# Designs tried in a protein design chat: VH-VL binders against q0atu2. Part 36

Target 1, 119 residues: q0atu2
Amino acid sequence: MLDKKARIRTSREYRNVFEKGKRLSGRFLIIYYVENALDNNRFGFITNKKIGMAVIRNRIKRQLRAIVREYQGQVKNKHDIVLVARAGIGKSSFEGMEKDYIAIMKKAGLFARNANKID
Key: E = the ipSAE of ESMFold2; O = the ipSAE of OpenDDE; V2 = 0.75 times the mean of E and O plus 0.25 times the DockQ between their complexes.

## First folded at step 1 (VH-VL)

Design r4g (framework fv_recibokibart; at its last look DockQ between E and O 0.08; V2 from the best seeds 0.00; counts 0 for: pae E 11.2 > 2, placed apart)
Fold by OpenDDE, second read of step 2:
Structure r4g (fold): chain C 119 residues (1-119), chain A 122 residues (1-122), chain B 108 residues (1-108)
Amino acid sequence: as target 1 above (119 residues)
Amino acid sequence: QVQLVQSGAEVKKPGASVKVSCKASGYTFTEYYMHWAKQAPGQGLEWIGEINPDSGDTNYAQKFQGRVTMTRDTSISTAYMELSRLRSDDTAVYYCARGQDTFLESSGFDLWGQGTLVTVSS
Amino acid sequence: QIVLTQSPGTLSLSPGERATLSCRASQSVSYSYLHWYQQKPGQAPRLWIYGASSRATGIPDRFSGSGSGTDFTLTISRLEPEDFATYYCQQYESSPWTFGQGTKLEIK
């Protein structure tokens, strides 16, 4: 599981990202991101009922957390990033999600210059 | 201030319909699911259903399927619950409650209306 | 549907005592989808604990929530007079979003 310090946990923290952050949409994900004043990045995950039943939503969240964890060390520091799952993500493979995550994060310019494993 | 204000008490005959309103203020109406709950006299809480105020999508408990209709008017930030074919056991206080953010996971029903007493009596 | 069974039905205690309220689910409920509400006579329910262990805004720290899977607990470390009320648990794991039948905490 993603470290507690690396997670957006409160509604207030989420709201801050939504209000002050930038938004980019991918095929399966929408990301909201904003710089924070911390020494670490924080990630939030949002799934809605359009994705499917709770079991499905939880699966998607686990998969997204796994993806984020895998690439966490390659993301620019001092950002709060919220991943919003789009309705179509429920039909996507893990690889599809990963590809979309990488694409949208690249578009956002959130990967470090020396990042690897993202090509 | 953030609040939900419900319509006044209703007295109905069996077989009639009742429509309760719930006006939201102090927050973005379309960003939170609106739930309705029933509480019969001296009894516990019973979930009736929910509506996404943005899309209008609804989800009802099976017990109320076919008799309950939830709607909303976004222009006035008001949710409605209509219950038809009323019977004596529909006598209860009905609450509207703000549920989870349409984007976020459930955070509980953090805002409640004051309740509307509906009395069904012949 | 997920059935939530609360125990005891009625809990009679005195101010200053410790209160332990149980909520058992018929099937597993995710940590973030179990909530507690307080209700006093003639009033609407009020969110008390969300996500099994998070206190709602303005809730004193003498209240705590714990548990996972099918067993959840609301604890009041030291009862105050204003704490005597009915407490309901609720799940948002699977529709319908059911409530427990409630535990009435009354003054002994």
Scores: ipSAE 0.024, ipTM 0.674, lowest interface PAE 7.5, mean pLDDT 91
Fold by ESMFold2-Fast, scan of step 1:
Structure r4g (fold): chain C 119 residues (1-119), chain A 122 residues (1-122), chain B 108 residues (1-108)
Amino acid sequence: as target 1 above (119 residues)
Amino acid sequence: QVQLVQSGAEVKKPGASVKVSCKASGYTFTEYYMHWAKQAPGQGLEWIGEINPDSGDTNYAQKFQGRVTMTRDTSISTAYMELSRLRSDDTAVYYCARGQDTFLESSGFDLWGQGTLVTVSS
Amino acid sequence: QIVLTQSPGTLSLSPGERATLSCRASQSVSYSYLHWYQQKPGQAPRLWIYGASSRATGIPDRFSGSGSGTDFTLTISRLEPEDFATYYCQQYESSPWTFGQGTKLEIK
């Protein structure tokens, strides 16, 4: 799980991102993002019941958190970013979600153009 | 029909803990924040905190931080508020209330539980 | 924390009269995040006005809300017997979410 400081936790913080943020849609993900006044990034995750049963939603959340955590060092600082899982994400592979995330983040200008997972 | 149904009244001794439940029905439980509020006898409303039922993330008013724990069980659409180290001034009616939806179409606390009276007696 | 101060604390009026209830915030609150609730003794609060001026479903048009910044008002143009209750304002602008102390509307 991401550290508490790296998570969007409150209803008001989610509303701020949706109200003031930019929206970018990928194949399996939508991101909403806005610059924050903090010295770190915060991430939020939304997997609504219409995506599937709890087992599927929990798998998707774990995989999205793992992807975000893996690439956190490559995200431009001072942003609040909400990932919304789209209908059909339950049929995607881990690699498919990872590829979609990287593509969206690059398009948003939140990653370097050649950003890749760093070991 | 959309509703929130809370557990029944509790009588506790000082130092004990109490866990109040709030069962949601008629809507998708994980798509709305759940809030808890306190109302001492003859007093106004005091916000205790909120939980995102989907993620489990919580946010508590500082006055209750360290004594309150909010959880949920999505399999039975039920939210819980546990208050520990009870004092006489924790005697109050505790309410759960439905807040903001995940797509921000809801505004304000538009659905409330009936309230749970917690009495702390020496 | 944003403190909401309601005035008057108690308002004694007769049916047919106009009621004006005030809510003052210690810091600016976007009107979209200012809400009003009605509560009768022994009952849970009910959302009455949301976003400073929008009536919740089923609320009569004699109720109106207005205001922005730090000053908000709930007005009842012509009181009916069922309107006598305690009214609370609430802000959603920042954590912690807070309520005013309430204005009790009572029969003269």
Scores: ipSAE 0.431, ipTM 0.795, lowest interface PAE 2.5, mean pLDDT 89
Fold by ESMFold2, look of step 4:
Structure r4g (fold): chain C 119 residues (1-119), chain A 122 residues (1-122), chain B 108 residues (1-108)
Amino acid sequence: as target 1 above (119 residues)
Amino acid sequence: QVQLVQSGAEVKKPGASVKVSCKASGYTFTEYYMHWAKQAPGQGLEWIGEINPDSGDTNYAQKFQGRVTMTRDTSISTAYMELSRLRSDDTAVYYCARGQDTFLESSGFDLWGQGTLVTVSS
Amino acid sequence: QIVLTQSPGTLSLSPGERATLSCRASQSVSYSYLHWYQQKPGQAPRLWIYGASSRATGIPDRFSGSGSGTDFTLTISRLEPEDFATYYCQQYESSPWTFGQGTKLEIK
């Protein structure tokens, strides 16, 4: 599970990311992201009943949480990042969502460089 | 069956307290915020507050701050709302409602309890 | 806090007519965070429209929602007898998560 401080919690915090942030689209996800003034990253998610029945939505929620948690240590620090689930995500496999997340995070330049490879 | 079942009607005197329960079934209790709303006779809905059942964190409307306490028992999937120092204008139906996912936050209140009538009379 | 003002307070119409219910916010509300509920006497509210325009499961397509910013609308294209109820809008943009005062849609 993501630490409590690593979560975007309020509507105003979400709006800040949408208004000030950059946007990148993948096959199943859209990300919005902006630098923050904290010492940590924060993650937020947008889903709703349009994705499908409750069992499908709950599966998607669990899978997205697991993906974000697995890769959070590779994300450049000091960013607020909102993942917006596209309607078609309910048809995606876990591997499909994972690949999509990795691809859009790489395109955004949000994965940290390995310190062993810098000067 | 996905449902919220609330405790029964209460009659209280001014100055007393009331504690209303809301038992969830058919879904993972800790994944969704629980909200409480007030509806006085013939009037609209008024949001009282919310609890994150996983963390126990609460957020109350300023009007109720200092008189309301929201708690939960995750072992029996039950949320509670206690309102103290009751006044005659606290007479209302009190609803619990499942709100947005505690992690993925964008849905409305898609599941409501049946309501609990609290009557405050001299 | 964001105040939601619904108009009209009461709307008296006949079956078959078109109904238009307004919800105005005192501050901007993202479309994702505006919701509508239906409530009949003696019953709990039910989620009807979420995210300004998305119908909840089982809601007939004669109901549509629209709007952005501060101005949101619920439209019922052809009223059925079962549609006469009170409708509430709610914002989830900024705490406290306020409701509008309601529009009572009653049979003329």
Scores: ipSAE 0.007, ipTM 0.582, lowest interface PAE 11.2, mean pLDDT 85
ESMFold2 (binder alone), look of step 4: mean pLDDT 93; pTM 0.950
OpenDDE, look of step 4: ipSAE 0.012; ipTM 0.636

Design r4h (framework fv_recibokibart)
Fold by ESMFold2-Fast, scan of step 1:
Structure r4h (fold): chain C 119 residues (1-119), chain A 121 residues (1-121), chain B 108 residues (1-108)
Amino acid sequence: as target 1 above (119 residues)
Amino acid sequence: QVQLVQSGAEVKKPGASVKVSCKASGYTFTEYYMHWAKQAPGQGLEWIGEINPDSGDTNYAQKFQGRVTMTRDTSISTAYMELSRLRSDDTAVYYCARAPSDWGETTFDYWGQGTLVTVSS
Amino acid sequence: QIVLTQSPGTLSLSPGERATLSCRASQSVSYSYLHWYQQKPGQAPRLWIYGASSRATGIPDRFSGSGSGTDFTLTISRLEPEDFATYYCQQYESSPWTFGQGTKLEIK
């Protein structure tokens, strides 16, 4: 469950990310991301009908929010990021979704340097 | 159980203002946008505007901008729509409706019962 | 703004028949943001189909939605007496949010 401040809420805000942001595809996820003028990150989630019935889409959305929440401290500040679930994500395990999220965020350069890294 | 209960019917003279209330229960009031729609007798639905109950931010349809004001009171989970400078063509049933603020699943999933506003001399 | 045009305006059918209701958008609407509502006289609208094809809770299997882009359809496979009502499509693709003018399904 993400805090309200960390959530993209309006259709205008989602449209801004889609129109001005960069796009990167993972195995189960697509992310759209753009730098914002705030002091925090905001996340949006899209689980469309291609994934399956509402009960499956709602479960996927909850699992994605849990994953994002777990790793929010690793994300570079001042970004609006929208996660779009791809067809087939409903057949993935929680660990599979988590792995894909980490991989795509690293590839996008959105994960901050680990403070414990040697040097 | 989610419920939206609106105030009762109003009869107003041209030029007056009307304020309709919508009391929410069964969910966290600040987590969902509240929308208002108009339905003139025998006509279809027309969106008037929306309010974010958490921030108080509003967005109105262009044709109502300048005459409509939307507010809320979080202490009693109630949203309000005030329409000023009433005309005969404002005679309609006015509905409040709840919508998730998250993209991709934004539906008017629960509606109030409607408030009939009659503008008559 | 996106204009939604529903056809026919009135559809006169008998119980047991198939109904097909059309909703056409002036611009492309992502299917996730097209919804259908049912309204009976004297009542508030009720969410019926969301995201073009997903039935809302409690809606019978005889109702199905389909479509993408600018063309969307609500189909009732075998009409029951309680299905005679006005149906509205609605888009949430871009503000202002708009409804179609409605299709009134009436008994022949």
Scores: ipSAE 0.014, ipTM 0.570, lowest interface PAE 8.1, mean pLDDT 85
Fold by OpenDDE, second read of step 2:
Structure r4h (fold): chain C 119 residues (1-119), chain A 121 residues (1-121), chain B 108 residues (1-108)
Amino acid sequence: as target 1 above (119 residues)
Amino acid sequence: QVQLVQSGAEVKKPGASVKVSCKASGYTFTEYYMHWAKQAPGQGLEWIGEINPDSGDTNYAQKFQGRVTMTRDTSISTAYMELSRLRSDDTAVYYCARAPSDWGETTFDYWGQGTLVTVSS
Amino acid sequence: QIVLTQSPGTLSLSPGERATLSCRASQSVSYSYLHWYQQKPGQAPRLWIYGASSRATGIPDRFSGSGSGTDFTLTISRLEPEDFATYYCQQYESSPWTFGQGTKLEIK
């Protein structure tokens, strides 16, 4: 599992991101991001019923977490980032999700300067 | 240490049902999906389905739809797979396997020891 | 469903030799969703390679995984006696999750 220290876990933490963070929308994802006072990044994931049945939502969450994990080391530190899945994500490929993640994270300027795994 | 301990071997008649248990220990039961796989004698592995122990949500392979039911008892960290309307080709070793719920790869990182189910008239 | 075809069905080699196992998918599989398992007779499978190229904990570095798209490979640089087993690839790209039919690596 994703390290607990790298996860947004509490409602309070989520609310902080939503209230104080910036919002950017991609094709399949909306991200909310805000600087934190930690030495690490934390990620949160949200899916809703518009995505599909629970099994689909669960799969999407797992896919998003896999993407986040893959690029985690290339993201600027000290950020809380919440990924919200958009309705169309259920029909997207993993690569499509990944591409969208990369694009939106680039737009947000959240990748480190020395990031090499990004398109 | 993580352990998945399955129930003992079963012998059933065609048309009967079998319920195999998988008791988990050494980790937080609800944080990992539990998968089940079938392996007929001398054959390969076949995925049956998965259950989210936290929510109880399940996903079954179409081949087993209507005959398989996966459940769990979180109080005792135990997952169950029930297969009904048994037939001879259900004879196999059935495995439970843990998989992460958050990494996306669905790596079956820990497996039960397997349960032999024999279906014969 | 995605069909994984492993080749060869049986691979007979001697200790010290190089082993190359193939897993071909009927359609593209993301690297994160292709895994390899080792199984010995009378035992449960064991995770061996995950994400196409990552060794599971405790797996010797003589094992390596590679590939993308539809073609994946598990390589054993120098076979040890304990490496003789059946290896399965597995995909989680789309439901149902499927396994290859396995490659039995046996001692020559």
Scores: ipSAE 0.015, ipTM 0.630, lowest interface PAE 8.1, mean pLDDT 90

Design r4i (framework fv_recibokibart)
Fold by ESMFold2-Fast, scan of step 1:
Structure r4i (fold): chain C 119 residues (1-119), chain A 121 residues (1-121), chain B 108 residues (1-108)
Amino acid sequence: as target 1 above (119 residues)
Amino acid sequence: QVQLVQSGAEVKKPGASVKVSCKASGYTFTEYYMHWAKQAPGQGLEWIGEINPDSGDTNYAQKFQGRVTMTRDTSISTAYMELSRLRSDDTAVYYCAHGEYLSDSGPMDVWGQGTLVTVSS
Amino acid sequence: QIVLTQSPGTLSLSPGERATLSCRASQSVSYSYLHWYQQKPGQAPRLWIYGASSRATGIPDRFSGSGSGTDFTLTISRLEPEDFATYYCQQYESSPWTFGQGTKLEIK
């Protein structure tokens, strides 16, 4: 699980990322991201009801947190990043979500070209 | 800082309707769900429903379905909850509450001060 | 609908003591969708713990939440006078969103 200091936790913090941040769309994910004044990265996760029932949304959130944690060492420091799951993500595999995450983070310039999993 | 300010107390007769307002400030009104909850005297909290202020889409608890209507006016960042065909057991404090972004399953992090509605029988 | 049952209904303790408040769900609730609120007489509820275990902004370290599935707990390690209030759990797992009936924490 991501450390609590690495999570975006309040509505106002989410609002800041959406209002001031940049947006980039992938196949299953949209990210919004902005530099922060902290000494660490923070991540937020949005799974709209269009994805499916709570059981499916909770599974997706858990899987996305696992992916983010695995690659956290490859993310440029001092960013607030919100991942928004697109409607089609419910039919994706874990591997499919992982590949989309890597691709979108590289396109955003937030990832090194040769990003690797964190053991 | 998020703030929600509700309209004042109301006294109504059985069969009447009441409309409570909730004026929002300190955030982008259309980006977050607004919830409404009921608290009868000396009792616990009961969720009534929610509105998406951007689309106007609503979801209501079944026990209030057909008697509650939630609306908003984006030009003044105000949400409304109207309860019709009032009964004595509708006597309660009604709260509006700020939800999470994009219909996420987040908590209600800021609440209005409450509006007392008394239905006299 | 998911019914949340809180135990005990009233908990009488003195400052300095440990409080343990239970919230039991009629069906499984993902921990991310269980929240706790504090309410004092004449005041609106205030978000206290979200996602079963995360403290809201400004909430002291003496408060902790835990649990998963159908059983959730709010613990106050060492009661302060300002902690005496009613605490409500709430689920966001399935509509309609529901609250427990509340646990009133009162001075012995």
Scores: ipSAE 0.005, ipTM 0.555, lowest interface PAE 11.7, mean pLDDT 85
Fold by OpenDDE, second read of step 2:
Structure r4i (fold): chain C 119 residues (1-119), chain A 121 residues (1-121), chain B 108 residues (1-108)
Amino acid sequence: as target 1 above (119 residues)
Amino acid sequence: QVQLVQSGAEVKKPGASVKVSCKASGYTFTEYYMHWAKQAPGQGLEWIGEINPDSGDTNYAQKFQGRVTMTRDTSISTAYMELSRLRSDDTAVYYCAHGEYLSDSGPMDVWGQGTLVTVSS
Amino acid sequence: QIVLTQSPGTLSLSPGERATLSCRASQSVSYSYLHWYQQKPGQAPRLWIYGASSRATGIPDRFSGSGSGTDFTLTISRLEPEDFATYYCQQYESSPWTFGQGTKLEIK
């Protein structure tokens, strides 16, 4: 489950991911990811005005968190992963967003070998 | 440590406006959402809305749409909530609350001391 | 909006007893977005449990949170005098943020 322990919560932590991590772009998402020295993964989320109104950005943020939670157990451990929402995500469906997440995470090789919900 | 200090109690007439301030300290003001909540006397908590102190973007509960305006002054790390066209049922303690990191979701982990707003003829 | 219904409205117990507070959501809420607050008269609310089951800093281990979906519970294993207060659950699964109406835990 995604709780505080699984969240990137400080600007310093975000900067670390941006500076030291790898970048990969999907249709609706850009991910930055880097190994951490923890026993768990941490996720961060970035949205901006290009996504849409505040209510939309908040929706997207919660949707992304829901997606991350759904597949959290299938992600390789010991990673900090930042999801940056691209402008087009505001008009995407949840399913489309999920599909993009899965695709980009696969491309990044971040899913564990025993992952079973990633089609 | 995160600290929120709100302005003092207000007494207003119906139809007037009130502007409550919330001065933040102990953290980067522009990196966390600021929430506002209402609590009428003897009643529960009610969410009013939130503001992104960085962008100034706001999200209000429908009940307060059109009457509430949330702003901020980043130079002094202060958030404001203005409620207009006051009526008697606006009498309540109003709280600001430190919210989640802009890129995340989380609880309101630190609250201001509250500001009593009394609306009476 | 998601409506949170807390029960009971008032819970009268004695120190040393076990307290069980319920928070039911009108629709499913991810546990990460369900929180509990404690409030005493004349004071601001204080974060108590976050993410359904995580104790906030400084919260005694006699407090625990559990639940998923639409049913969440805050439990106090052995009540202390300082535990008597009103407890609110809160969700941010979807806008707007909503609070339960609160459970007042009072001394019997």
Scores: ipSAE 0.012, ipTM 0.616, lowest interface PAE 9.1, mean pLDDT 90

